# Ledger of designs, part 31: VH-VL binders against Regulator of G protein signaling loco (loco)

Target 1, 177 residues: Regulator of G protein signaling loco (loco), of Drosophila melanogaster (Fruit fly) (q9vcx1r247to423)
Amino acid sequence: AALECRVIVGYLGTIEMPKQISHSSKLQTVRSCIRKLRQEKRQPTIVLMCITPDSLSLQSSSGGVLATYSSARLNFVSSSSESENRFFGLVTSAVHNTQIEEEYEPSAGSAAAAGHISISHSCHVFVIDTKLIEHAQHLQRAHEFRLQCTRDPISNLCLEFPNNSEYVVNLVRSMYT
Key: E = the ipSAE of ESMFold2; O = the ipSAE of OpenDDE; V2 = 0.75 times the mean of E and O plus 0.25 times the DockQ between their complexes.

## First folded at step 19 (VH-VL; framework fv_tezepelumab)

Design Q3 (from Q0 with heavy chain I103L; at its last look DockQ between E and O 0.72; V2 from the best seeds 0.00; counts 0 for: pae E 8.0 > 2)
Fold by ESMFold2, look of step 19:
Structure Q3 (fold): chain C 177 residues (1-177), chain A 123 residues (1-123), chain B 108 residues (1-108)
Amino acid sequence: as target 1 above (177 residues)
Amino acid sequence: QMQLVESGGGVVQPGRSLRLSCAASGFTFSDYYMHWVRQAPGKGLEWVAVISYDGSNKHYADSVKGRFTITRDNSKNTLNLQMNSLRAEDTAVYYCARDSEYLFTDYGYMDVWGQGTMVTVSS
Amino acid sequence: SYVLTQPPSVSVAPGQTARITCGGNNIGSQSVYWYQQKPGQAPVLVVYDDYDRPSWIPERFSGSNSGNTATLTISRGEAGDEADYYCQVWDRSSGHVVFGGGTKLTVL
């Protein structure tokens, strides 16, 4: 309800996982996905990330909701490295119920099919534009997203324009686990 | 502590074979692509070969293709290099190296290196 | 047969900045990795993905990559930085790893 965090981030892309993610490989998987998208030299799409206890959403400057991930789907979040603090990845999970490969006979009243449960993962990669930390540099972006900056009482910086990826990673971690 | 230890180097005549081994410890060996890299005395680094985490995918430098075979045994945490038809130009220190990337080979780097084993090919 | 070109040597006075270049056709579209090798030792990674550092590598080491040139920069050069430095890329067309010829850094 009253707890909501908003940050401007650049969306680089999403990688659908080629294999299941174990807990022991989550950090390496996120780093691999970040590295992949950084090295492809993609142009980021600027989005508003809204972080609430129930969900994390991505919005365009026009106000359209591009994606919403319920808190139950948020698996893991991490940054790329200690020395480069601009990139982070967010892993979401989806549960799939696939039909049995054999066909089944339809009949009146036949409503259910047995299925195989599988879990898929997606890694969403983001970048922080640290040049937007200064008030003069981010005014146009704030206007585009209809944002009024929230001043951090300690640093006097706008909370919506973070200075590093670890700040956002910690917001997500503290909100959801 | 992550560690790679090479062995099997020595002095051998041209045309002979050697088998190099690399023992890995301190990480989950089967998660990683592995490389061999060599360095002739007084010269630069030359990549030799790479093998995927499950052994299903391999690439070789042109200078060794058809003569060298990279293999791995994930149950023993070992990487191997079978070196056949050795030539004087194969004289080098041979390093074992771990690739940081395990999903996408094209973008990884070698973040853990062994200390190397010397191979000398001379008559 | 992708080729990376490095100067054979670079000299720097202590406390000054050293720059080691790695030339390649359109290298700016590729990820560049840098390794340090001291005499009698194995190589160690100092820069990856053009400009990232392992956490144990001093901030004095940095990298850049644009156009046909990648550069390793070592600020406030120290005697302990004397080493051979190699750049490396993956050649996607062949699936091969390519190293530059190496640059000997001397701090005098």
Scores: ipSAE 0.012, ipTM 0.576, lowest interface PAE 8.0, mean pLDDT 83
Fold by OpenDDE, look of step 19:
Structure Q3 (fold): chain C 177 residues (1-177), chain A 123 residues (1-123), chain B 108 residues (1-108)
Amino acid sequence: as target 1 above (177 residues)
Amino acid sequence: QMQLVESGGGVVQPGRSLRLSCAASGFTFSDYYMHWVRQAPGKGLEWVAVISYDGSNKHYADSVKGRFTITRDNSKNTLNLQMNSLRAEDTAVYYCARDSEYLFTDYGYMDVWGQGTMVTVSS
Amino acid sequence: SYVLTQPPSVSVAPGQTARITCGGNNIGSQSVYWYQQKPGQAPVLVVYDDYDRPSWIPERFSGSNSGNTATLTISRGEAGDEADYYCQVWDRSSGHVVFGGGTKLTVL
C-alpha cells in the first residue's frame, strides 16, 4: 500500500513571498504569514490534505483537487508557536522562466535570449479544527470527504483529524526529509 | 541577546528641538519595523511613530505629526526621532520598540523594548 | 480615531482570577496585543494575536477577543502580577498603533 497520509485541515490562504527566503528566516517567514492571515480573520476552508512521497495535494469535499505540490516544491513546514499549536504554514517554491523577448533587430547574431530563471516562494497557511477532534464530531465530515477513520490505539484519536498542527508538521517532515 | 538602548533624552525648553537615538543589537535591524512609544509621567502608553524596514514608509500619531521625524540608519543599527517644536505635553519617557513583523508591511506586536529615555519639556 | 477602552483599575485577591477588558468597535475583527508594565520598567508583551503567549510568559496569562471586547485573563493571581496592563491594536485605516488607557491590577 502506497505510503499515504490524509488529514483534514482548514485552509486559510496562500501568501506570495515578497523576497527570497533564506534558510535562517524560514521559521520567521512562516510565523509572519500565519500572523498576517490571522490578523485578517480569514475563515478557513475545510480541505483534505493528502501527503505522499511524491506530492502533497489539497482536495475539496466534492473530491476536486484544489492544489498539488510536488515533493520537489515543498521547501519548509512549521507550526506557529509553542502556545498556539493550531496553525501551521507550508512553504513551496516555483520556478519561472521569464523569456525576455529582447526585440533585438534581426541583423546582430541570435543572442540566445538568456531566459532568466526566477524562483518564487509561497506560504500556505492551515489551521487545525479542534471541533473535529472527537470521532463523534467529525463523522459527518469524514463522510463528506469519503474518509474512513483510522484510530490511533495510543491516543484514541483519529489520524485523519489531528488535534494539533505539530502532528501534521511531523507527517510532512517525515515524508519529505 | 536582543537589545534596544535609547539615548538623547534631557531637559529642554518649549519650542526647542531634541534628537533621540535608539541603538539596536542582537538581531538583523534592517528586517524589522521600528516604533517609538512614549509615556508621560503617571500616564499610559502613547504610540508616537513607526518606520518601515528601509525607511520608505512612516506613520505618526496626530499629536506629533509635522513636528517629529522618525528615521533609521540600518548601517549603524540605529533608530532616531527628531523632535521639533517641543511642547510641555511631549514630556515623557520615550521607548523604542521592535515590531514583530518580519516579512510584510503590516504591523505586528512590539516584542523588544528599550529601557526608555526621559524627555522633559519645561520653561 | 480608533479608541480602546480599559477599566482604570482591577482588584483581585491572591489566587483569584483577574479579567481585564479592552473595548473597541468591532475589536474582534482585529488582532489584540497585551503588555504588562511594572513600575519603573519597560512594557513586556504578555499576549499577542488575541490569545497567543510568549513561551516565557506563564500559562496563567491568557487572552480572548470577540465582538467589541478583548479580555486578558490572569488566573491564580499573584502579588507579582501587580502591574499596569495595556491592550493594543493596529488601526489599518489610519496606519496607527492604538493603545488602551491601561489598567492597574492590584492583588490584595
Scores: ipSAE 0.497, ipTM 0.822, lowest interface PAE 1.4, mean pLDDT 92
ESMFold2 (binder alone), look of step 19: mean pLDDT 91; pTM 0.943

Design Q4 (from Q0 with heavy chain S100D I103M; at its last look DockQ between E and O 0.48; V2 from the best seeds 0.00; counts 0 for: pae E 7.7 > 2)
Fold by OpenDDE, look of step 19:
Structure Q4 (fold): chain C 177 residues (1-177), chain A 123 residues (1-123), chain B 108 residues (1-108)
Amino acid sequence: as target 1 above (177 residues)
Amino acid sequence: QMQLVESGGGVVQPGRSLRLSCAASGFTFSDYYMHWVRQAPGKGLEWVAVISYDGSNKHYADSVKGRFTITRDNSKNTLNLQMNSLRAEDTAVYYCARDDEYMFTDYGYMDVWGQGTMVTVSS
Amino acid sequence: SYVLTQPPSVSVAPGQTARITCGGNNIGSQSVYWYQQKPGQAPVLVVYDDYDRPSWIPERFSGSNSGNTATLTISRGEAGDEADYYCQVWDRSSGHVVFGGGTKLTVL
């Protein structure tokens, strides 16, 4: 059976980052994105996050795929802070080939339109629903997403309904790093 | 330990200038927005100015705009407030305060405060 | 300019619940922050993002924000809670930080 982790999380939104993010600033960037969306008081949409070695996908309760990110696009993941462990951000990268259609003046030789490769980054912000931690509380949600709960024998918590963002962050890191 | 220490306060005459400084320690200073907030004796808190982590963005209260300049030196972990054309109404304790971890947004809250430095403008 | 309105004073008996309000036009759409200031001391953050609390702040402190009113609630009031309390927001239109006028809490 292919290694797959499934977790129910709330999706708050995505912030596009036009500039390249240095490795040293990734954590701060994620924290800032989380803060921004919180300040905007975005309502989370409950989604199923499926984490496999090849890709991370977001699915709706109807079974529709909302987003899929290949493992190669997953750049960074982090929780907000030690004091706030409900929120986490996932940074993904995208490569854009901008073909500058140089208007070929007829006379000058076909200078190969040097496609400028640009890399963009997006920060996707999620939140743990603490109301869904207990098995009795998330039964309905589990049913909606057609999930069968896996109980951790140590914590007695269902793996699909995490109690903090660090758990999810660790799952993602363990899968792709 | 995260710490902010203000200095440069004193007694000055109206129309004169004063420069306040705030020394930061215990955290990566360059990662944070910084604020100046003042409090007149027996009065409430009044926001004065904010500066972004790299100094590229600044905002001022209307009451000090054009007279005060907020700057920072990240190499020295210092925040400064140049106060020109001082008025009696500028008399206050001036606090420097750290914004939360805001690199992407211009807004946050102040989680670390200095002890304040007293500025008195009197003839 | 955006204005935050606080009552100048609130009094409660020890062990009772204090509620300090902060009024602002559609304040419920903004994040509200609360600060405690004791005499001769710098302000201390007690509530951020409407209802969240720093780990060093007792659970007795809580916040809410809806409509035109944010509220700081201090349960089981103690003498040590006597202080001035300020609400604060960011005004997006001006880019300014805005403080309320402050509320003096007395525990009698």
Scores: ipSAE 0.344, ipTM 0.758, lowest interface PAE 2.0, mean pLDDT 90
Fold by ESMFold2, look of step 19:
Order: structure tokens, then C-alpha cells, then sequence
Structure Q4 (fold): chain C 177 residues (1-177), chain A 123 residues (1-123), chain B 108 residues (1-108)
């Protein structure tokens, strides 16, 4: 019924960014975050990225939801412009009320409880495992995530196991723009 | 078209000073860390100094610390190197280079280089 | 201080694979960058972050980094690959950039 796209990606990590994201190039920001996480030499966590018109979610192979980002909080998505286009970043935002000090009561200060709003940003970095493109190689992963692969008859590739980051970036963009 | 052009090289006697300049164009200069790298004739590359995008952080190679000062003028898109108390071992081609990193203190890689300016310190 | 060691020269026959090493204590935990410099020219980046290439660099150039050794590999060596090659790391403890001594590649 509803439009839903599912892709297997490796999650490398998340970088919390300063409030000044609007002062710099978003592409340069994603490139810097990708480089920082690659330099840390982390092992990717394999996740299922589920992309619907309302949200983007990350799920474990056990079926647990690791994260959900509503479409309204998706600021930017991009791959790098370099060769070896296996990495991409997803920038999300969160809204804060900097004057809310107590959980139950509104702020007792001179400002209203919702009188000052601040925005924070996070960059989530992912990697594509290109060795999983071949159907025989990804069958075990498909079973672990309870996936039925959708074959592209033109390329003969499984849509849930993309061969590059640009495919996923375009998929996310088409869903939310 | 991104470009870096060094100037101010020349021949000087030991103990004297020179000021090198690097003019940047084709990119937003104030977004990037900048380096000086030198190369003695027939020798390898030697890093000299780095300056953060706003000038607030600087680092120097031990061989030049206390004698050289890296500065930048973001309003003029210019990187400078003040070299005092010059020695024979400072004889080299001096390159300015752009660091790819602009958000973090971790340096990236030098993706844009100038053609270099020659400094000769001869007694 | 942190030191990177490269062989002074490497020779390879045309069409063969050249391997240029960069030795450093625990260099596998560092990000390694490689530069090509032809005579009379400024260096140019050929490999970054151990194994990535700028989009204009041919796939014949590749890199690896593990343990105490990083390696630049140039497949199907050509006369046009003759140059000096430098490895580079960033030493986070000192804030210093360190270059290797350089390797002259000759394609016989």
C-alpha cells in the first residue's frame, strides 16, 4: 500500500554539530563528518534503513528500531564528490527550548517556557558494502533482516543492496522533496 | 579555478628576515586551514606551519618555532609567513597549501598547492 | 618525534605493479596521505585517507594501511608515473604534520 524503500547500509556513527551549520556549505560539512568517522577506523553496524514519506528509520537484524527521523527533521543528505562513492551522510535537526528547566513546571525565569528556541544538528554517516551486490553474497543478510529482495530487471541487482551511495542519496531525496 | 600564488622569496644573509605572502583565489579562503611546506634543493618535503581558518590556532615545526610566524588576512585572502633569524638550513622552496578540513581541529590533506617561492640563505 | 620511513627509490618495468612503502610505528591507526611530485612541479594529492582517490586520479593508484606499514600501489606502471612520492600523516599528539623522506619511482 504505502510507498516504502528498504536498503541495507552500514552505520558508522553520528557527529553532533554546532548551531552554526547554516554558515557553512552543507556538502563540505558532510564531507568533514565522513572523513572524521573514517579516520576513527570504526567497524560499521549493519542496519536496515526504511524510507517512507513520513520518516526514515534504522532497524537492527533482530527487528529493533534503533532510530527514527521524521521527514520534517531531515535537513540534508549527500554523498561525497570523490571516487569510491561508498559513503553518505544524513543531517537531521532537533528543536530545543533553552529556557525549560523543570520537567513538570514551566520555566520560572523572566522568559516564557517556549520563549527561546534553538536548533541543533546531527550528521549520521553510512557506508555501502559493495561486496554484497551479488545475489549469492547478500542472501544471508536478506534472511537475517526478513527481506524479500526486489530485483531490478534492467541491472539484475537487488534494490535492497545498492552498489553505491549516490543511489541511496537519490532515493532519500526523491522521497522527501 | 582554485589558485594559490606565493611571493616574497629571495636571497638573504643568515640572521636576517623575510616575509612570504600567498594570494588565494577561486575558493572561500576563510573556510580553510592553511599550511606552509618547504623543500630544500634535492630534498624531501618538510612541513613548516599551520593556521586555523580564523587564525585562532597555530602550530609550527620544532625547527622553526620561535623564529617563524604564520598569519592570515581573510579580508585580503592572503596567507603570510614571517621568517626571522634565518639560517642556511632554511634554504628551500616554500609552498603554501590548502587543508581540506574546515570544521575540526583534525587536519585533513593538502588538496591545493601553490607553485612555490625560493628562499636562499647564504653566508 | 614521529618518523615516517620510505625507501629512497623503487624501480619497476613498464606494465608492472609498483609498491611504495611508508613505515611508521603503529601507522595503521593513522590516516595516510600520498603525494606525487614531478620535477620542477608542486606536489599533487593522489591518495587520501589510506585508500581513497580524488576523482581525477586513475584507479591504477591505490593504497592500503595496516600495522606498521602503509603502501601506495601503482598498477600497470607507465613512464608518466615517474616521480617522487611522499607519504604523510597528521600526528594528533603534537599537532604536527609529518612527511616521509620520499621515494623516487623509476619506470625502466
Amino acid sequence: as target 1 above (177 residues)
Amino acid sequence: QMQLVESGGGVVQPGRSLRLSCAASGFTFSDYYMHWVRQAPGKGLEWVAVISYDGSNKHYADSVKGRFTITRDNSKNTLNLQMNSLRAEDTAVYYCARDDEYMFTDYGYMDVWGQGTMVTVSS
Amino acid sequence: SYVLTQPPSVSVAPGQTARITCGGNNIGSQSVYWYQQKPGQAPVLVVYDDYDRPSWIPERFSGSNSGNTATLTISRGEAGDEADYYCQVWDRSSGHVVFGGGTKLTVL
Scores: ipSAE 0.026, ipTM 0.619, lowest interface PAE 7.7, mean pLDDT 83
ESMFold2 (binder alone), look of step 19: mean pLDDT 91; pTM 0.939

Design Q5 (from Q0 with light chain Q30E; at its last look DockQ between E and O 0.83; V2 from the best seeds 0.00; counts 0 for: pae E 8.7 > 2)
Fold by OpenDDE, look of step 19:
Structure Q5 (fold): chain C 177 residues (1-177), chain A 123 residues (1-123), chain B 108 residues (1-108)
Amino acid sequence: as target 1 above (177 residues)
Amino acid sequence: QMQLVESGGGVVQPGRSLRLSCAASGFTFSDYYMHWVRQAPGKGLEWVAVISYDGSNKHYADSVKGRFTITRDNSKNTLNLQMNSLRAEDTAVYYCARDSEYIFTDYGYMDVWGQGTMVTVSS
Amino acid sequence: SYVLTQPPSVSVAPGQTARITCGGNNIGSESVYWYQQKPGQAPVLVVYDDYDRPSWIPERFSGSNSGNTATLTISRGEAGDEADYYCQVWDRSSGHVVFGGGTKLTVL
C-alpha cells in the first residue's frame, strides 16, 4: 500500500513571499504569514490534505483537487508557536522562466535570450479544526470526504482529524525529509 | 540578546527641538519595523510613530504629525526621532520598540522594548 | 480615530482570577495585543494575536477577543501580577497603532 497520509485541515489562504527566504528566516517567515492571515480573520475552508512521497495535494469535499505540490516544491513546514498549536504554514517554491524577449535588431548575432530563472515562494496557511477532533463530531465530515477513520490505539484519536498542527508538521517532515 | 537602548532625552524649553536615538543590537535591525511609543508621567502608553524596514513608509500619531520625524540608519542599527516645536504635552518617557512583523507591511506586536529616555518640556 | 476603552482599575484577591477588558468597535475583527508594565519598567508583551502567549509568560495569562470586547485573563493572581495592563490594536484605516487607556491591577 502506497505510503499515504490523509488529514482534514482548514485552509486559510496562500501568501506570496515578497522576497527570497533565507534558510535562517524560514520559521519567522511562516510565523509572519500565519499572523497575517489570522489578523485578517479569514474563515478557513475545510480541505483534505493528502501527503504522499511524491506530492502533497489539497482536495475539496466534492473530490476536486484544489492544489497539488510536488515533493520537490515543498520547502518548509512549521507550526505557529508553542502556545498556539492549531496553525501551521507550508512553504512551497516555484521556478519561473522569464524569457526576456530582447527585441534586438536582427543584425547583431543571436545573443541567446538568457532566460532569467526566478524562484518564487508561497506560504500556505492551515488551521486545525478542534471541533472535529472527536469521532462523533467528525463523522459527517468524514463521510463528506469519503474517509474511513483510522483510530490510533494509543491516543484513541482518528489520524485523519488531528488535534494539533504539530502532528501534521511531523507527518510532512517525515515524508519529505 | 536582543536589545534597544534609547538616548538623547533631556530638559528643553517649549518650541525647541530634540533628537532621540535608539541603538539596536542582537537582531537584524533592517528586517523589522520600528516604533516610538511615549508615556507621560502617570499616564498611559501613547503610540508616536512607526517606520518601515527601509524607511520608505512612515506613520505618525496626529498629536505629533508635522512636528516629529522618524528615521532610521540601517547601516548603524539606529532609530531616530527628530522632535521639533516641542510642547509641554510632549513631556514623556520615550520608548523605542521593535515590531514583530518580519516580511510584510502590516504591523505586528511590539516584542522588544528599550528602557526609555525621559524628555521634559518646560519653561 | 479608533478608540480602545479599558477600566482604570481592577482588584482581585490573591489566588483569584482577574479579568481586564478592552472595548472597541468590532474589536473582535482585529488582532489584540496586551502589555504588562510594572512601575519604572518598560512594557512587556504578555498576549498577542488575541490569545497567543510568549513562552516566557506564565500560562496563567490568557486572552480572548470577540464582538466588541477583548479580555485579558490572569488566573491565580499573585502579588507579582500587580501592574498596568494595556491593550493594543493596529488601525488599518489610519495606519496607526492604538493603545487602550490602561488598567491598574491590584492584588489585595
Scores: ipSAE 0.396, ipTM 0.795, lowest interface PAE 1.9, mean pLDDT 91
Fold by ESMFold2, look of step 19:
Structure Q5 (fold): chain C 177 residues (1-177), chain A 123 residues (1-123), chain B 108 residues (1-108)
Amino acid sequence: as target 1 above (177 residues)
Amino acid sequence: QMQLVESGGGVVQPGRSLRLSCAASGFTFSDYYMHWVRQAPGKGLEWVAVISYDGSNKHYADSVKGRFTITRDNSKNTLNLQMNSLRAEDTAVYYCARDSEYIFTDYGYMDVWGQGTMVTVSS
Amino acid sequence: SYVLTQPPSVSVAPGQTARITCGGNNIGSESVYWYQQKPGQAPVLVVYDDYDRPSWIPERFSGSNSGNTATLTISRGEAGDEADYYCQVWDRSSGHVVFGGGTKLTVL
């Protein structure tokens, strides 16, 4: 069986980035995306995040797969601030190969067989529901997702119900970097 | 370090004009929305105006709309406030403030403030 | 037209918890920001997005926001916390920034 880590998180939404994310601005960009979705006061959609060496997926309580991101698409992950530990963002990339329009050259051979590569980025924002940390508080969610909780022998807390965003950020980083 | 320095305050008669400037340093000025906020002596903060990072979108408090014009010069890292038809109630310290918003059109919070410049409107 | 209401003053004993309220119609649907202003100084951000804080602000500053009331809470109040405190929202429908009237905190 393949290695799999599972966490319950709230999905707030996805922002399509308006321009290419430079390496030097990734943290600020993720923080801006988190702030934008927090301001919208959305109700999070509770999902199961399944993290394997090959991919990261989001599943509904019915078992339906809402999204899957191959490991090659996972660009960056970060939390919002040093003191706020409930929110994190996950940046995924997609590669596009699109045809470029060009006119026929009367004095040259045929045209229009050109293409170009572009890369787009999406920032997916998640929140940790700290009210679900204690086992008694998350029993209904565990049942809905058909989870058996895995106890951390040190803290006695369930690994599937993390108490902060940095735990999940580090889990994703360790799996894919 | 990030810094905002206001200038151009002074004493003027009612009905006259005054231009305030704010010099920015220590950050990429053209990425940020910018605000003017004022505070009359002994009173609270009153927002005056905001301008988008590229200058294309502006909003004004009702008390100054039609009389004040917010502008920016990204090549000089400068925010300006042209104040026309000044009234006694415009007497205040005027602060320049950076909005935290970096990429998007939404306003945020004011995370960097100048020390202010005093404008007194009296005969 | 959106109005934020703050008490003009709040007093606490040293070491006690101060709570400064900011009232607004359905303010729980807005993101609330809090500023501290000491005499003769510019305002300083202490809480943003209802309850987050800049890394240089002590963790004893916290915020909450639900229903018609946002609250700035300062645990273990000390003399250095004496200041005016302002709440602020951004009204996206008008594009206007709205400040509360301010609250003077006194630590006895």
Scores: ipSAE 0.012, ipTM 0.575, lowest interface PAE 8.7, mean pLDDT 83
ESMFold2 (binder alone), look of step 19: mean pLDDT 91; pTM 0.932

Design Q6 (from Q0 with heavy chain I103F; at its last look DockQ between E and O 0.58; V2 from the best seeds 0.00; counts 0 for: pae E 9.2 > 2)
Fold by OpenDDE, look of step 19:
Structure Q6 (fold): chain C 177 residues (1-177), chain A 123 residues (1-123), chain B 108 residues (1-108)
Amino acid sequence: as target 1 above (177 residues)
Amino acid sequence: QMQLVESGGGVVQPGRSLRLSCAASGFTFSDYYMHWVRQAPGKGLEWVAVISYDGSNKHYADSVKGRFTITRDNSKNTLNLQMNSLRAEDTAVYYCARDSEYFFTDYGYMDVWGQGTMVTVSS
Amino acid sequence: SYVLTQPPSVSVAPGQTARITCGGNNIGSQSVYWYQQKPGQAPVLVVYDDYDRPSWIPERFSGSNSGNTATLTISRGEAGDEADYYCQVWDRSSGHVVFGGGTKLTVL
């Protein structure tokens, strides 16, 4: 059976990064994104996050795929702070080929418009729904997403309904790093 | 260790000008918005001005707009406040503070504060 | 202009819970920050984003924000908690930072 982790999380939104993110600034950037969306008081949308070696996907309760990110696009993941461990951000990358159609007049040597490859980054912000931690509380949600709960024998918590963002962050890191 | 150190405070007459400076150390100064906040003796905190990372964006409190100018020199890790046409009501301890925002143009909280410098405007 | 309203003073007995309110029109839609200022010192951040706390701030400090009122709660009040407390928001419409009038907390 292909290694798959499934977790129910709240999706707050995605922020496009206006500039390239240095490795040293990734953590601060994620924190900034989380803060931004928190400040906006966005309501989370409950989604199923499916984590496989090849891709991370977000699904709705209707079974529709909202987003899919290949493992190659997953750049960074982090929780918000030590005191607030409900929020986490996932940074993804995208490569864009901008063919600058230089309308230059077809004189002699059509130098192949060197397509400028640009890389963009997006930060996807999620939140753990603490109201869904207990099995009795998330039964309905589990049913909606057609999930069968897996109980962790040590914590007695269902793996699909994490109690903190660090759990999810560790799952993602363990899968792709 | 992150540190902000204000300087330039003193006693001036009404209508005169004064320039405050804030020296930053222990962090990448150019990555952060910076604020000036003042506090009159025995009074509360009053926000004065904010400046963006590169100085391209500035906002001022209505009470100082047109009289005060916030600037920064990222090469010197310095924040400045030019205060013109000073009034008695400008008498206060002036603090520089770092905004927590690192990446976006939105504002955060003030997480690093200087010790403040006293400005007294009196005849 | 956006205005934040705080009580000028709050008094509590040692070991009791202090609550400092910050009123503002639809403040619940804003992120609220709290600062502590002791006499002769610069302000120190104690709560950010309504309820989050720096790691060096004791767990006794907590925040909430809903409707028209944000609240800083200090449980098990100590003499060392005596200070002025200020709430702060960003007014997006003006781009201004707005502070409350401050609350003097006394632990008697």
Scores: ipSAE 0.400, ipTM 0.793, lowest interface PAE 1.9, mean pLDDT 91
Fold by ESMFold2, look of step 19:
Structure Q6 (fold): chain C 177 residues (1-177), chain A 123 residues (1-123), chain B 108 residues (1-108)
Amino acid sequence: as target 1 above (177 residues)
Amino acid sequence: QMQLVESGGGVVQPGRSLRLSCAASGFTFSDYYMHWVRQAPGKGLEWVAVISYDGSNKHYADSVKGRFTITRDNSKNTLNLQMNSLRAEDTAVYYCARDSEYFFTDYGYMDVWGQGTMVTVSS
Amino acid sequence: SYVLTQPPSVSVAPGQTARITCGGNNIGSQSVYWYQQKPGQAPVLVVYDDYDRPSWIPERFSGSNSGNTATLTISRGEAGDEADYYCQVWDRSSGHVVFGGGTKLTVL
């Protein structure tokens, strides 16, 4: 069993999803977020995505943890389309629970009666850099992240340097469903 | 199989009106922005109009603004183009097309096209 | 009004590479889309977001976009590639779609 899966991905950015249209289609909304960030033409930031049963985290090459999402916050993950295999989006949720105390009583108030409990969603967009699929081409990145290759015995490719987004999407789905 | 089928084309005199319809199938019509694009005989593509997924936002080419109205009926999966005060230069094949963009109004491409309906404006 | 400029025609011999240009001010900052249209048919998408292609479009079709020029490249040109080709952008300031004038590709 795999307790931790690690993949090198390029981080493109994050979009706060509009609340009203997030009800209609998670898949199509994720695809639109991916398209928007691709159109911004920015360079990806290379990060290490660490996937464990408890959480998904993003780490820089310097070892700093850029973000950590508990498994409870992982709402949805998808590629841009079946035919486009370089990009994927990860949706995380946050509960904006600003419960108010009673006017003169602390902590006694009802959260639902005290305010607008809302759930917001952020779509984090990533890209798979196909130039890293060959071992010789990813040695610099492996050194930077203190990462050792786990080879697929059939393909001889490094699992930490995937060649398509569907591998990562399936990895996240299998860990958290 | 995603499909768009235009109808309502024909021959009309200048100054008259005509209404085009486009029937959508094989996808969730209410999730998508929709376009009309026209092509005069022997000429290039000319964008005509776009409508947002809920019909709340519309844009028109300058050549048709004030004369054409784009609408949609999401309960019937139909896109419509009401064309008033028709002119000879409106003679074209009219295509309906699905915008690939669901979420953002400024970004997208037309990934599904109908086969078009011919409108001829001639006296 | 934003304008996209395409050459009216491009001719190549079979097996050769065709390059169809689409000129526009700072077009490299926008996403460019390419459509193929054969006589009597509706346009079909061949390249989106500058260089991506639908899975049913052969790898011989590729795109690039930088500076003031986007280019559709068709390697190993075939008679079946003869068509009109249109570039397209979305002008966010006006909300208008802009097509190039079209390029007729001939493979002789």
Scores: ipSAE 0.006, ipTM 0.582, lowest interface PAE 9.2, mean pLDDT 82
ESMFold2 (binder alone), look of step 19: mean pLDDT 91; pTM 0.942

